# Designs tried in a protein design chat: VH-VL binders against Jerky protein homolog-like (JRKL). Part 8

Target 1, 218 residues: Jerky protein homolog-like (JRKL), of Homo sapiens (Human) (q9y4a0r168to385)
Amino acid sequence: LQPEQIYNADETGLFWKCLPSRISVIKGKCTVPGHKSIEERVTIMCCANATGLHKLKLCVVGKAKKPRSFKSTDTLNLPVSYFSQKGAWMDLSIFRQWFDKIFVPQVREYLRSKGLQEKAVLLLDNSPTHPNENVLRSDDGQIFAKYLPPNVASLIQPSDQGVIATMKRNYRAGLLQNNLEEGNDLKSFWKKLTLLDALYEIAMAWNLVKPVTISRAW

## First folded at step 9 (VH-VL; framework fv_patritumab)

Design d4 (from w02 with light chain Y31H)
Fold by ESMFold2-Fast, scan of step 9:
Structure d4 (fold): chain C 218 residues (1-218), chain A 120 residues (1-120), chain B 113 residues (1-113)
Amino acid sequence: as target 1 above (218 residues)
Amino acid sequence: QVQLQQWGAGLLKPSETLSLTCAVYGGSFSDYYWSWIRQPPGKGLEWIGEIYRSGETYYNPSLKSRVTISVETSKNQFSLKLSSVTAADTAVYYCARGDYEYFGSYFDYWGRGTLVTVSS
Amino acid sequence: DIEMTQSPDSLAVSLGERATINCRSSQSVLHSSDNKNYLAWYQQNPGQPPKLLIYWASTRESGVPDRFSGSGSGTDFTLTISSLQAEDVAVYYCQQYYDTPYTFGQGTKVEIK
């Protein structure tokens, strides 16, 4: 397979209402200036090919099916692929839906646009939230997932903490820039920050991750 | 079963601040949005605003400059403050539970209401 | 803001007869992503808080008698009481929850003829 046909996906939690310089995280909570305790968390999954030139739209799992901050916005028009789950955790059903409805179609479209065979592998670590690999396969068998053995995953897990750390750094920087542009103090900004605002910022943060950052992680 | 218990001052003078509190018993507090809704005597219902456990709030634009809703998750309580009251704020005030699993809220449990009278 | 208009303002119906209340929204409350109507109905007895009867335009709340039914889609909705009982004397309100601010109809008073 060419590098364009090799993908990796990795999951991370994001406390989207945490200030970078003054956060204190305990049992899924964080505090911001003024000692406000925030329990707002989502699960984010980033997926890209080995060249870094194809970054899939972020997958985000939140608690509410249609948060109030989305207002008149259809979930289909969001800057991310949004799913809901009671605890905002990835689960077997959501992972399979993402694979079948998002990953496979988008990978086919990308490979077709590049004149490459519509054949690809998705490399994953072993996780209770990931279905059996024999279920994660396109109808024609050409696009499929493979779980990395634990000993191999420890040595060559692509899309490691470096890529995720860069994305989160970009997210925090974007929030700070947004606060400066609005002329609000930090307390007012954090009070008014909505999930929709966070989704736009994290999508921008992911888009700012350079292909070379992703390709070097391999 | 879920029960909403509310309390606060019932008699106010013009220019004062209304303060009401609602406590939730039985069932989950953290998984829902919590609203305040008012009803002037003999009139219909007006939504005031809602709050989530995080402190995230949404207010009726007509009241936004005067209304503050806050939450105390450790006590399963949320409260309403409405500043600069006038006779037009005379109403029965209800707290209510909204299901957050979808875009908006319908209200399946209501407090018994607090009559607030604003008079000189 | 989405305006909710009910008709009639008041209705007198004999015991055992059908009562019909209409509700119209100034814009569609049907959301394209889930094909659900964000419309609820409430019953309010004097001196009591409103009680939820129906949500998603046609789903009956647990414990609500089957004589109550909701129908409609988009902008036009109906609450039907198939056989009016004495305890059904109340004011009925529709509510949209498609967008904030959430808005209610002006109410329809149902009385026994």
Scores: ipSAE 0.005, ipTM 0.445, lowest interface PAE 14.2, mean pLDDT 81

Design d5 (from w02 with light chain S32R)
Fold by ESMFold2-Fast, scan of step 9:
Structure d5 (fold): chain C 218 residues (1-218), chain A 120 residues (1-120), chain B 113 residues (1-113)
Amino acid sequence: as target 1 above (218 residues)
Amino acid sequence: QVQLQQWGAGLLKPSETLSLTCAVYGGSFSDYYWSWIRQPPGKGLEWIGEIYRSGETYYNPSLKSRVTISVETSKNQFSLKLSSVTAADTAVYYCARGDYEYFGSYFDYWGRGTLVTVSS
Amino acid sequence: DIEMTQSPDSLAVSLGERATINCRSSQSVLYRSDNKNYLAWYQQNPGQPPKLLIYWASTRESGVPDRFSGSGSGTDFTLTISSLQAEDVAVYYCQQYYDTPYTFGQGTKVEIK
């Protein structure tokens, strides 16, 4: 398979409603005012091909199935592929829906646009929330998932903590910049921040991850 | 004002599939979730499931293996199919509009109900 | 699932007297981020579908008489009818919409005499 046909996906948790500061960006963390809620946590999955030139829309799993901030925004027009789950964790059903309805169609379209055979492999770690690899196949069998042993996954998985850490740094920096532009009132900023705002910010953060950063991780 | 009209009244035999349709008049269809809720004779209310204009569905886990809700946005209609019915599925079935925030819907408009009887 | 329990199962109240119905959830239905209780109350008259009375635990639906009021927070909620009228003879249900599946209380029957 060509590098364009080799994909990797990895998951991470994010507390999206946090109070950014310059020191938090530097130290790699955000503060949560007074009371911590599970409703402010999401699971994010990053997926890209080995060239880094095809980054899929982020998959985000949140607790809220109908976030208030989405009321005037069609979920089909979100900057991410949003799913809901009670604990905001990836599960077997969501992963399979993402694979069948998002990954496979978008990979076919990309490969077709490049004049490449519509054949691809998705390299994954062996997480309990991932379906059996035999189930993660396109109808024609040409696009399929393959689980890597932990000793191999750690060496060649590009959507590892390095790529994810870069995305999270971009998210925190974006929140800080928005707070500064809004007049530097951290409490007012935190009260105004909606899940929809966070989804646009994390999508921007993912888009800012350079192809070379992804390709070098391979 | 908003009006929900439902149809598909039936007497069913065990193992058959129940099919009901709800049509919405006089309000926005696309900005709401649409639910089916049932009530067995002399008993309380049980939520069956809901659908959004996109076809996104959420079902009561107790019924999920037998329930399909579908939407036809061009007609402002949504429908319920419940397979493999038994006497326990005898109930009045209501369609309802769900106004929503984050985790769920409260129901501000209801159809008049359709009595479904399952008997052998 | 969040279980909803109402008390009493039935209530007989004279015309003009106060009626009080209680609803308890097995877990909190208060969402901390918006400080709202995801709790609704419905009235069901004989032979009719349920009608929304109260949402967000205490917000009265448009067109609902002001004799109906909702109160409570977290796990304990109350529907009050300050002066019962003949048309208030009905079964009343509470509903949580904090999580799916949405669940209803078993119902409280309000009767006159």
Scores: ipSAE 0.006, ipTM 0.446, lowest interface PAE 11.9, mean pLDDT 83

Design d6 (from w02 with light chain S32K)
Fold by ESMFold2-Fast, scan of step 9:
Order: structure tokens, then sequence, then C-alpha cells
Structure d6 (fold): chain C 218 residues (1-218), chain A 120 residues (1-120), chain B 113 residues (1-113)
């Protein structure tokens, strides 16, 4: 398999509603108005090939099936692949749906665009939210998942954390930039920030992660 | 058990700002949306808006330009401010707990209501 | 906005008799992905806040007598009181929570005949 045909996916939590500041961007922390820190959370899954040249649309799991901020937006036009789960956690059903409906079709289109065989492997850790390997396979058997042994997974997952950390840093920087450009004070910005706003911002943050950052993580 | 206690000024003059507060006792504050709903004398119910522990708000478009809902999670309180009031804003104002599974809220606990009268 | 229309506006029923209230939404409040109707019913006694009776169109709230039942799907919903008691004299409201703004029916006043 060529590097273009080898993919890895990793999950992270994101507290998307936080008060942007240069300090929070530097420290990687989130601050909210008020005495107690209150933060809304979603689960994000990042997936890219070994070259870093194909980054899949982010998978986001939130609590609401039809978030109020989405009510005028077609889900097909979202900058992410959105799924809902009451705890905003990845589960077996969502992972399987993402693999079948998002991962397999997008990988096929990418490989076809590059004139490569439509054959790929998705390397995963042994998470409880991940189905058995034989369940994660395309109808023709050409695109499939494989679980990494613990001694190999531990070497790749730390690098994935570096990619995720870069994306989260880009997200916080983007929130700060939007606040500055619109001339809002921090508290007004925080009150106005919707989940839809956050989804556009995290998609931009993911797009800003350079291919070399991803390829060096392997 | 859950109890909602509300308070605020009940008599206003046109152009003033209505300010009401609701305090939640017993049960979880953080797991629910919190709404304000009003009822003009002898009329039906009108949803004003809701807030979540994160500070995320959703307002009735008919009132959006005048309404602000805020939350003080450390005190288990949320508040309504409605600016530029007129006689049409005369109503009993209720705070209510919004229960939800994914999206949308139905209201399982209500405050006793505060009669707000706007008159010159 | 989703408009909620109740019928009738008022209803007089003898003690022990069946009372039926209808509620129609201007668009479907059935979410196909979870197969749930985002519709609730409330009872309001004079001088009191509304009290939740039914949610998800047919699920009875804890502590609500079994003489109250909800039915319907999509745009047409019914609240039934199988055997009216004196304490059931109240105004009843339906509410959709499929989309914001949440909207209520105009109310149905139930009185003893």
Amino acid sequence: as target 1 above (218 residues)
Amino acid sequence: QVQLQQWGAGLLKPSETLSLTCAVYGGSFSDYYWSWIRQPPGKGLEWIGEIYRSGETYYNPSLKSRVTISVETSKNQFSLKLSSVTAADTAVYYCARGDYEYFGSYFDYWGRGTLVTVSS
Amino acid sequence: DIEMTQSPDSLAVSLGERATINCRSSQSVLYKSDNKNYLAWYQQNPGQPPKLLIYWASTRESGVPDRFSGSGSGTDFTLTISSLQAEDVAVYYCQQYYDTPYTFGQGTKVEIK
C-alpha cells in the first residue's frame, strides 16, 4: 500500500464554548465568564492519510440531533460530518456509520482522483467505541480497518496527539481573531458564540494543519 | 425535589427595562435548559427564550432585539431582561425547567409566576 | 414559526364523561431519525402555573393520573381525559418543541356541564 492509501483516525474532546484571549491560546486553556468555569463539549475525530495530503472532513459528535443554531442550515452544507449522541461521545453505531458513509466514499474519491487503486487501510487503536475489524470493511473488501498492536499504537497515538494539539491551538487562535475583527468585547463574543460558529472555526483549524505536520506524526 | 423561586419588579413604566430572576433549589441545575415563558392576562403562553449552563441562549425572534437571558451557575440562578417595555408586555412571567433528550425542550417544573404590569 | 391550533376553544363535559382536545401543527413535529413527536400537553388551573401532563405526544409524566392520555403523530394530536373529575377543570395547552421558537396552542378551556 502507498502512503496515500494508509489512514489513521484519532478522537478528542473539545470544549468549544470558551472565552478567547491571547493567554488562553498560549496556555491551551479555556476561560468562561462567571465564577465557575462552564464549558460545552463535543467529540471530534480527525482522519488523514500518511502523506497528510488527504485530510477527511472532521467527524463531530454533539448532544443535539438538530442543534438550534443549525435550523436554517442543510446538514450536507456543514463544514463537518455531524452526528448526535446524548452524551456527545463516540459510540459503536456512530463509528460504523462514519466508516461506511463518510470514510469509504471519501477515500475512494480521493484515490480515484490520484489514479491510485481504490484500496486503503484505516489504522486504529483498540478503543471500546471501535467495532471489530471484520465489521469495518467495504463491500468489495478493498477498504478496511486494522487495529494496531499496543506496542505500535502507543508510538503512533502520541504523534496523533501532536496533530490534535495543533488543531486545537488553531481553533482558539481563530476564535480570538474573529472576536478582534468584529470589535466585540470578550463577554459579548462568548454569549454570541453558537455551535455552528464553532463548527466552522474548528473546520478552518483542521484545514490549517499542514501536511508535513501530519506526515511527521507517522 | 426541584423548586423554582422567582422575583423582580412587578410595576414598570413604558420604555423601562424589565428584570426578573429565577433561583433553582434541589436537583441538578447544569443538566437542563432554563426558559422564560409569559402569559398576558386571559391569553395563551408565549415562549421568550432559554439558556443553558454554558451561557448559550435561544430567543423568540419576535422579542430577540429586546431580550437578554443570563445565567449565574454558581448561584443556580438565571435572569431575564426585557428592554423598552410597553403595555403589550403586561403579563405573568414564568421561569421553567426545560427537559430534553437531544434538542427541543418541554417544561416539567415551573416557577409560581410574577405579574408584570406596564402602565403610565 | 410552527403554528399550533387547538380545537375546541372551550368544552363542557359532565363528570365521569370523556373529554377530547385536538391540537394541529402547521408542519410535522415528527423527527424521522428517532421516530419521536416533539409535542407536549399542559394543564393550567386558575391562578397557577402550567403543569406538564404528556411529552413525546403519548408519554405520561410521573404522577399524572392514567385517565389522561395523548395520541397522534406528525401534525394531528389528541389529549383524552377518559373520565372527567372535578379537579380537571382547567385550561389545556399543547406545545411543540421540534423547533424554536417553541409555540403553544391557544388553549382549550374544560368546564363541568
Scores: ipSAE 0.000, ipTM 0.452, lowest interface PAE 13.7, mean pLDDT 82

Design d7 (from w02 with light chain S32D)
Fold by ESMFold2-Fast, scan of step 9:
Structure d7 (fold): chain C 218 residues (1-218), chain A 120 residues (1-120), chain B 113 residues (1-113)
Amino acid sequence: as target 1 above (218 residues)
Amino acid sequence: QVQLQQWGAGLLKPSETLSLTCAVYGGSFSDYYWSWIRQPPGKGLEWIGEIYRSGETYYNPSLKSRVTISVETSKNQFSLKLSSVTAADTAVYYCARGDYEYFGSYFDYWGRGTLVTVSS
Amino acid sequence: DIEMTQSPDSLAVSLGERATINCRSSQSVLYDSDNKNYLAWYQQNPGQPPKLLIYWASTRESGVPDRFSGSGSGTDFTLTISSLQAEDVAVYYCQQYYDTPYTFGQGTKVEIK
């Protein structure tokens, strides 16, 4: 398999409604006023090939099936693949839907565009949210998942090697820049931030992750 | 190809809890929302609520305090509990498959219906 | 809640003639961004569950005869049966799925005169 045919995916939680600061941007941390809210948390899944040149659209799992902020937006043009789940975390059903409906078609299209065989492997850790290996396979058997032993996974999962941290840092920096450009005080900015705003910012943050950052840890 | 089979007690006294189960055969369970819809004799349809394979639920606000929908994905089943029933809850109860594209659901397959009568 | 109102409550139509059923929503069920109307139509024969006829206001469900058609946009919708057959005697319901709770019209009873 060529590096273009080898993919990795990993999940992380994001408290999207947070107060950006210079210190939190540098340290990759987020502050939340007063109390935690499940409505302010989503699960993000990042997926890219070993070259870093093919980054899949982010998969986002939120609590609401139809967030209020989405009504004025073309759902076909959301910057992420959005799913809903009561606790806003990835589960077996959502992972399988993402694999079948998003991963397999997008990988096939990318490989076709590069003149490569439509054959690929998705390398995953042994997460409870990941379906049995036998279930994650395309109809023709050419695109499939493999679970890595813990010792091997630590060596060849780019997302575990700071890609996620870089994306989250880019997200917080983007929020800070937006706040500065609008001239709002930090409290007013936080009150006005919607889930849709956060989805555009995290998609931008993912797009800003350089191919070399992704490929570096392979 | 897809079949919905439903069952549960059909005769209740006021204040009791209604319990109905729906089992899905054929086709995919995980790709759809699953709803309960009721119809009082000679009247129209009222949506009760829906559930996704993950356990995510949406309920009709008029029934939210009394309704619980649960899912057993390994058995391709989902269930309705409606507490504190009164004569106004007398209806045929249907389970149905909700086809969706992010927003809302329309219903392409329905169970046969279970007549629930609440009387003293 | 979005209220769905059908008219008429009942109508009698001769075999082979056109039947027209109207449905009005209390607010638009057209989503501007995807330009789709979140509206469905169902047929219910006595003693049977409802059967899906039309979704997205005008898309006919597989296996539904072409004499059934849906039209309209925004708040005003129509189900048309171009040539009524005996098996079309039923109650017809519209449903919006633009927002929860999903709501249905009160129903229109179609019978042969």
Scores: ipSAE 0.000, ipTM 0.440, lowest interface PAE 14.8, mean pLDDT 82

Design d8 (from w02 with light chain S33K)
Fold by ESMFold2-Fast, scan of step 9:
Structure d8 (fold): chain C 218 residues (1-218), chain A 120 residues (1-120), chain B 113 residues (1-113)
Amino acid sequence: as target 1 above (218 residues)
Amino acid sequence: QVQLQQWGAGLLKPSETLSLTCAVYGGSFSDYYWSWIRQPPGKGLEWIGEIYRSGETYYNPSLKSRVTISVETSKNQFSLKLSSVTAADTAVYYCARGDYEYFGSYFDYWGRGTLVTVSS
Amino acid sequence: DIEMTQSPDSLAVSLGERATINCRSSQSVLYSKDNKNYLAWYQQNPGQPPKLLIYWASTRESGVPDRFSGSGSGTDFTLTISSLQAEDVAVYYCQQYYDTPYTFGQGTKVEIK
């Protein structure tokens, strides 16, 4: 398989109303003031190929089927692939839906655009949120998942730690920039921040992760 | 149709804690913010605070140290507690549904109001 | 806090005549990202809760008669009752929902001349 045909996906939690404490001294530092802030968590899944040149639209799992901030926005037009689950955690059904409806079609289109055979492998850890390997396969069998042994997964998870940390750093920097542009103080900004705002910002943060950052993680 | 039913103690002594509950019937509970708004006799309206199904709350800074709003999504109910009451807290208290688009709330359904009197 | 000021405090209008109420915010309530004015108008009859008339400065709530209209943008807003009816005798409040705490005007009492 060519590097363009090898994908990895990894999940992380995002507390999207997380306040940065000190920009210049502790870049990327985040504080969550009080236990109620934890309720404003989503699960994000990042997926990209080994070259880093194909980054899939982020998968986001939130609690609400129709968050308030989405009232005037069609979920199909969001900058992310949005799913809902009561705990805002990835589950077997959502992962299978993402694989079948998002991953397989997006990968097929990308490989076709590159003149490559429409064959790909998705490398995953053995997380309980991931369905059985044999059900994560396209109808033609050409696009499929492979589970890495637990002790091997930690060695070759490209989106683990470094890539995800970079994305979260970009997210926090983008929120601070937006606050400066709107002329609001930090408290007013965080009060007004909606889930929709956060989704646009995290999508931008993911887009800002450079292909070389992803490819070096392999 | 959406209906808001509210109840709680109407007569308090200074230093006591006000406790009011609002129950929502006939509409979606989880897709809206839920507010408490008060009106002293012969005066205008003062927003107290709001809550979302997640437990996320926003309070009027002038009342924040004394106010707690809680939600029980499974019962379609939310409640107000206001501690250390004084005569200045005498008012009609309304629960209300906050509708929104991006952020912020305007109030399209209101409870009937509960008159709270803080005696001397 | 955003301060809301209404004028006049009270007005008397003859049946069938136009009533105009003004509302001014201490800062703009127009949001750049959605280009909407976060401004609502309410009607309150004695002994009753406020009733929503208008939201987004000019959108009439369902079931509200078309004689009620809202206009304005930024900091200056107007509620107009084009032909006053007896049932329109009430106190009217504007409300901003651009920022918390949400704030209301002091109210305008509309009476029949």
Scores: ipSAE 0.000, ipTM 0.443, lowest interface PAE 14.9, mean pLDDT 82

Design d9 (from w02 with light chain S33R)
Fold by ESMFold2-Fast, scan of step 9:
Structure d9 (fold): chain C 218 residues (1-218), chain A 120 residues (1-120), chain B 113 residues (1-113)
Amino acid sequence: as target 1 above (218 residues)
Amino acid sequence: QVQLQQWGAGLLKPSETLSLTCAVYGGSFSDYYWSWIRQPPGKGLEWIGEIYRSGETYYNPSLKSRVTISVETSKNQFSLKLSSVTAADTAVYYCARGDYEYFGSYFDYWGRGTLVTVSS
Amino acid sequence: DIEMTQSPDSLAVSLGERATINCRSSQSVLYSRDNKNYLAWYQQNPGQPPKLLIYWASTRESGVPDRFSGSGSGTDFTLTISSLQAEDVAVYYCQQYYDTPYTFGQGTKVEIK
């Protein structure tokens, strides 16, 4: 398989309505003074091929079934693939839906656009939220998932974390830039930050991750 | 001290467009959603729609094809236009401030209301 | 849409006695993440706009007398006036703000017996 046909996916949690800084993480502070709502968390899954040239639309799992901020936005036109789950955690049903309805079609379209054989492997860490690999296969068997052995998974974890860390840095920088551009005080900005705003910002943050950052993680 | 002052033509003929404006004095304008709510004489309350400083709007589906809400943040004003009015649109129209969390707004300050009568 | 139903349509209570108004939603207005009920109560006197009494089902608005209290969760809610005063003669409305369109109950008219 060519590098274009080899994909990896990793999950991370994001507190999208916390102070987006290293100091906040180190000091255990995740709120802004004057913030009235409780801290919000989502699960984000990043998926890309080994070249870093094909980054899939982010998969986001949030707690809200029908976020108010989504009222004017078609779910199909979101910058991410959004799913809801009570704890905002990935589960077997969501992972399988993402694989069948998003991963397989998008990978097939990408490979077709590049004149490559529509065959790919998705390399995954073994997680309770990931279905049995036998069910993670396209109907024609050409696109399938394979779980990494624990010893191999441990060797690649630091590099994979580098991609996630870069995306989170981009998210923090984007939030700061938007706050500066609006001219609002910090309290007003954080009070009015919606899940939809965060989804656009994290999608932009993912898009800003350079292909070489991803390819070097392999 | 927050005050909402509203104005606009209260007498309309069928097929005309209703136009009302609400101005906000005191307090913060940019930190809230701003709604229009109407009440036909002797009847209950019907939410028309809301707007945020960004121009983001949410409308009652029953009125969506006829309603437009706009905002002028520099003047702390927002306005309602309701097209193709009929006698069924006769009501007192209120502007209101929506304080919110995630899903929606409750209304802590209201304008005094504008009686709109649609008749030939 | 979430339908809000109040009972009774009208209520006659003697001065100093308890008045109880019920509100039922066709769907739950409890959001499990923040454990809040997206339900408000309003008082409307003739010729005046509605006045907010209660939000989050049980939180009393500043300046509202403590004889007013809200209770309930999910789909069933109650507004209680512990000792009715003359100035409490009004129409009362519940409102859900869990989802748009925001919807109101049909109103309960409170009168002196």
Scores: ipSAE 0.005, ipTM 0.439, lowest interface PAE 14.2, mean pLDDT 81

Design e1 (from w02 with light chain W56Y)
Fold by ESMFold2-Fast, scan of step 9:
Order: structure tokens, then C-alpha cells, then sequence
Structure e1 (fold): chain C 218 residues (1-218), chain A 120 residues (1-120), chain B 113 residues (1-113)
């Protein structure tokens, strides 16, 4: 398989409605004033090929119902693939839906656009949220998932903490820049921030992760 | 077992503001949306609005200028305020738990109802 | 708004016989992405709040007797009580939750004759 045909997906939690205080920045944590952290948290899954040139639209699992705009005729206008789950956790059903409806079609289109064989492997850890690999296959069997043993996954994981950390840094910077440009104080901005606003910001943060940052993780 | 207890003033004069509160006992408060639904005597059901523990609200447009729903997360309570009441607002008011998968709400637990009468 | 219309307004059925209630929505409540109909059915006894019977058009709520079943898709839905019991005398409401405002049918009163 060419590097374009090898994908990795990693999950992370994000507190989307919090702004860093001096103390939280020093401690590597985000402050969530006024609410329990769990309400302000989403699960994000980022997926890209080994070249870093194909980054899939982010998968976001949140607690809240889908934004109102999702019920319009323009559901395709969301910058992420959003799924609702009461705990804001990835589960077997959501992972399989993402694989079948998002991953396989987008990878197939990308490879076709590059004149490559429509064959790809998705490398995953053995997380409980990931379905049996036998069900993570395209109809023709050409696009499929492979689980790495825990020891091998931790050593040879293509996407490392650097990629996720860069994305989260970009998200924080984007929120602060928008707040400064609007002339609002941090407290007012935080109170006005909606989940939909956060989805646009995190999508931009992911788009700002350079291909070289991803390819270096391999 | 989930229980919804509701209370508030049941007798109002025209132009006053209706205020009702619902408290949730047992089960999870944060995993659901919370609605107010009313039923005029001998008539059908009308959805008023819903709230999530974050304070995010959705209201029936027919009541949009008069309704406010608020939440007190620390107490597992949410409240309805309906301003400028008239005789047409006479109804039994229910609080209800909205369950969902992706969007929408169907209501699996209901409070007992509070009869609100608007008369001179 | 999505309008919900039930038929008939009232229905008299003998004990042990089948009762059928229809509900029609002014537009489809089928969400193509999850292939689910966003429709629920409720039972309301006099002086009591409504009780959920069915959600997603055909999924029976826990604790609801198996004589209650829901069917239909898109705009046309049916609640069936296969063998009417005395405790089933009530008003039944359908509800769409595909779009806000959530709307209910006008109700169908089921009586014993």
C-alpha cells in the first residue's frame, strides 16, 4: 500500500466552552467556570493518511442534540461530522456509522482523484469503542480496518500526541483571536459561545494542522 | 425511579405572569432535555418549550414573546415564566423529560400537572 | 409547523377486540440518515398526565404491554391495540419530534361498547 492508502484515527476529549486562566495554562488544563466539565466536553476523532495530504472532516461526538441547522436542507454545511451521544463518548454504533458513511466514501473519492487503487487500511488501537475489525470493511473488502496490538500500537501509532496537541493549541488561539477582534471581554465571549461556534472553530483548528506535522508522526 | 415534582401559583388574573417550577428526583438530570407542555381543559396537548442544563432553550414560536424557561442545575430544577396571561392560558401545565438520540424529544416521564386558571 | 391529524376522533371497541388509531403528518417525519420515523404515541387516562407507549413509530417503551404496537412510515402511522382491556379506555395522542415546535394530534378517545 502507498502512504496515501494508509490511515490512522485517534480520539481525544476537548473542553470546548472554557478559556485558559493563568493557573490552568501552567497546569495544562482548561477552566470550565459555572458548569460541570462533562457538559462542556466533546470527543473528537481526527483521521488522516500517512502523507498528511488527506485529512478527513473531524468526527465530533457531543452530548447536545444536533444543531438546529442540521434539520434544514443544508445539513452538508456543517464543518464536522457531528454525532450525539448522552455521555459525549465514542461508542460502537457511532464508530461504525462514521466508518461506513464518512470514512469509506471519502477515502474512496480521494484515492480515485489521485489515480490510485481504491484500497486502504485504517490503523486503530484496540479500544472498546472500536467494533470488531471484521465489520469495519467496505462492501468490496478493499477498504478495511486493522487493530494493532497494544504494545505495537503505543510504539508505532502514526498519529501521536503532537498532532492532537497542535490542533488543541490552534483551537485555543482561534477562540482568543476572535474574542480580541470582537472587542468583548473573555467572560462575555465565554457566555455567548455556542456548540455550533465551537464546531466551526475546531474545524479551522484541524485545517491549520500542516501535512508535514502529520507525516512526521509516522 | 424518576420523579418530577411541580409547583407554583395556580390562580392568576389577566396580565399577570405565570411562574411554575419542576424538580427532578432520581435518575440523571444532565443527560436529558426538560420541557413544559400544557393542556387546556378538554383539549389537546401544546408544547411550550425545552431547556438543557447548559441553559440552551427552544421555544414554541406561538408563545415566543411571552415565555422564558430557566434552569437551576445545582438543584436539578427548571422553571417556566409566561408573561401577560389571558383566559386562553388556562390549562393544566406539565413538566416532562425529553429523551432523544440525535435530535427531537419524546417524553418518557411527566410531572403530575398543575392546573392554572386565569380569571378575574 | 408540522400538523398532526388523528382518525377517528372517537372509537368504541368491545373487550378483547382490536382497536386501530391512525395518525397523519402534514410532511414526512422520516429522517433518512438514521432511517427512523420521529413519531411517538401516548396514552392519557382522565386526570393523569400522558404516558409514553411507543417512540420512533414502532419501538415499545419498557413496561408497555405487547398488545400495543406501532407501525407506519413517512406521513401515515397506526397505533394498534390487539386485544382491548378495560384499562385501555383512554385518550391516545400521536406526537412528531422531527421538527420544532413539537406537535401533537388532536387525540382519539377509546371507549368500551
Amino acid sequence: as target 1 above (218 residues)
Amino acid sequence: QVQLQQWGAGLLKPSETLSLTCAVYGGSFSDYYWSWIRQPPGKGLEWIGEIYRSGETYYNPSLKSRVTISVETSKNQFSLKLSSVTAADTAVYYCARGDYEYFGSYFDYWGRGTLVTVSS
Amino acid sequence: DIEMTQSPDSLAVSLGERATINCRSSQSVLYSSDNKNYLAWYQQNPGQPPKLLIYYASTRESGVPDRFSGSGSGTDFTLTISSLQAEDVAVYYCQQYYDTPYTFGQGTKVEIK
Scores: ipSAE 0.006, ipTM 0.523, lowest interface PAE 10.7, mean pLDDT 82

Design e2 (from w02 with light chain W56D)
Fold by ESMFold2-Fast, scan of step 9:
Structure e2 (fold): chain C 218 residues (1-218), chain A 120 residues (1-120), chain B 113 residues (1-113)
Amino acid sequence: as target 1 above (218 residues)
Amino acid sequence: QVQLQQWGAGLLKPSETLSLTCAVYGGSFSDYYWSWIRQPPGKGLEWIGEIYRSGETYYNPSLKSRVTISVETSKNQFSLKLSSVTAADTAVYYCARGDYEYFGSYFDYWGRGTLVTVSS
Amino acid sequence: DIEMTQSPDSLAVSLGERATINCRSSQSVLYSSDNKNYLAWYQQNPGQPPKLLIYDASTRESGVPDRFSGSGSGTDFTLTISSLQAEDVAVYYCQQYYDTPYTFGQGTKVEIK
């Protein structure tokens, strides 16, 4: 398999409405200036190939089945692939749906566009949120997931925490820049920030992660 | 002014697949979830599943292995397929509009219901 | 799954008198962030689909008579009909929409004494 055919996915939690230096965290809730404690967390999954040239649309898991901020938005045109789960955690069903409906079709299209065989492997760690690898296969068997053995995973880190950290830095910087451009004080900005606003901002943050940052993580 | 019209075959034999369709008139299709709910004769209500215009579905775990809900957004229609039916699937089947809050939906408009009888 | 239990199973009330139906959830359906109880009440007349009466535990649906009211919070909820009319003879269901699968109570049949 060529580097274009080797993918890695990594998950992280994001408190999308918490301020870094002024938050109070109580059992998974964050408090922002002027607001009561609220649950403002999502799970984000980043997926890219070893070259860093193919970054998949972010997968986001939130608590709300369909947030009110989405009501007037065509969900097919969201900048992320959105799923819901009560705890905003990745689970076996969501991972399986993402693999079948998003990962496999998008990888095929990318490889076809590059004139490469439609064959790929998704390298994963052994997480309770990931289905058995036998389930994570395309119908033709050419695109499949493979779990890294613990002894190999400790020596080889396909996903570097630097990629996640860079994305989160880009997210916070983007929010602050948007607040400044709108001429709002920080409290007013956080009061009106919606989940939809956060999803556009995190998608932009992911897009700003350079291919070389991803490729160096391998 | 919102109206839900439903149709489909009402008489089935065991092992067959139930197929019902619901069409929405007079209101927004895209801003709501669309559910199927059934009621066996003389019994209470059981939620089957729901779909959004994107094709995203949520199913009752008790029925998930047998149920498929699909949407045809261009026609403002959604459909239910329930495979491998038995006498226990005999019920009135309703389509319903889900107006939703943060976590889930309550149902403000309902179709008239379709009686589905499964008998040998 | 969240289990919904109604009491009583059946209720006979004279015309003009108060009818009270209780609903209990096995888990809280109150969401602290929006301070809403994810609980709805429905009326079902024979041969008809259910009709929404109340959502968010206490908000009356448009067009529903003011004799219908909902109260309660967390796990214990009540539907009250302040003065029973002949047209109120029906089966009443509570429903939680805090989590999937959505679940309904077993129903309470209201009849005239």
Scores: ipSAE 0.000, ipTM 0.454, lowest interface PAE 14.1, mean pLDDT 82

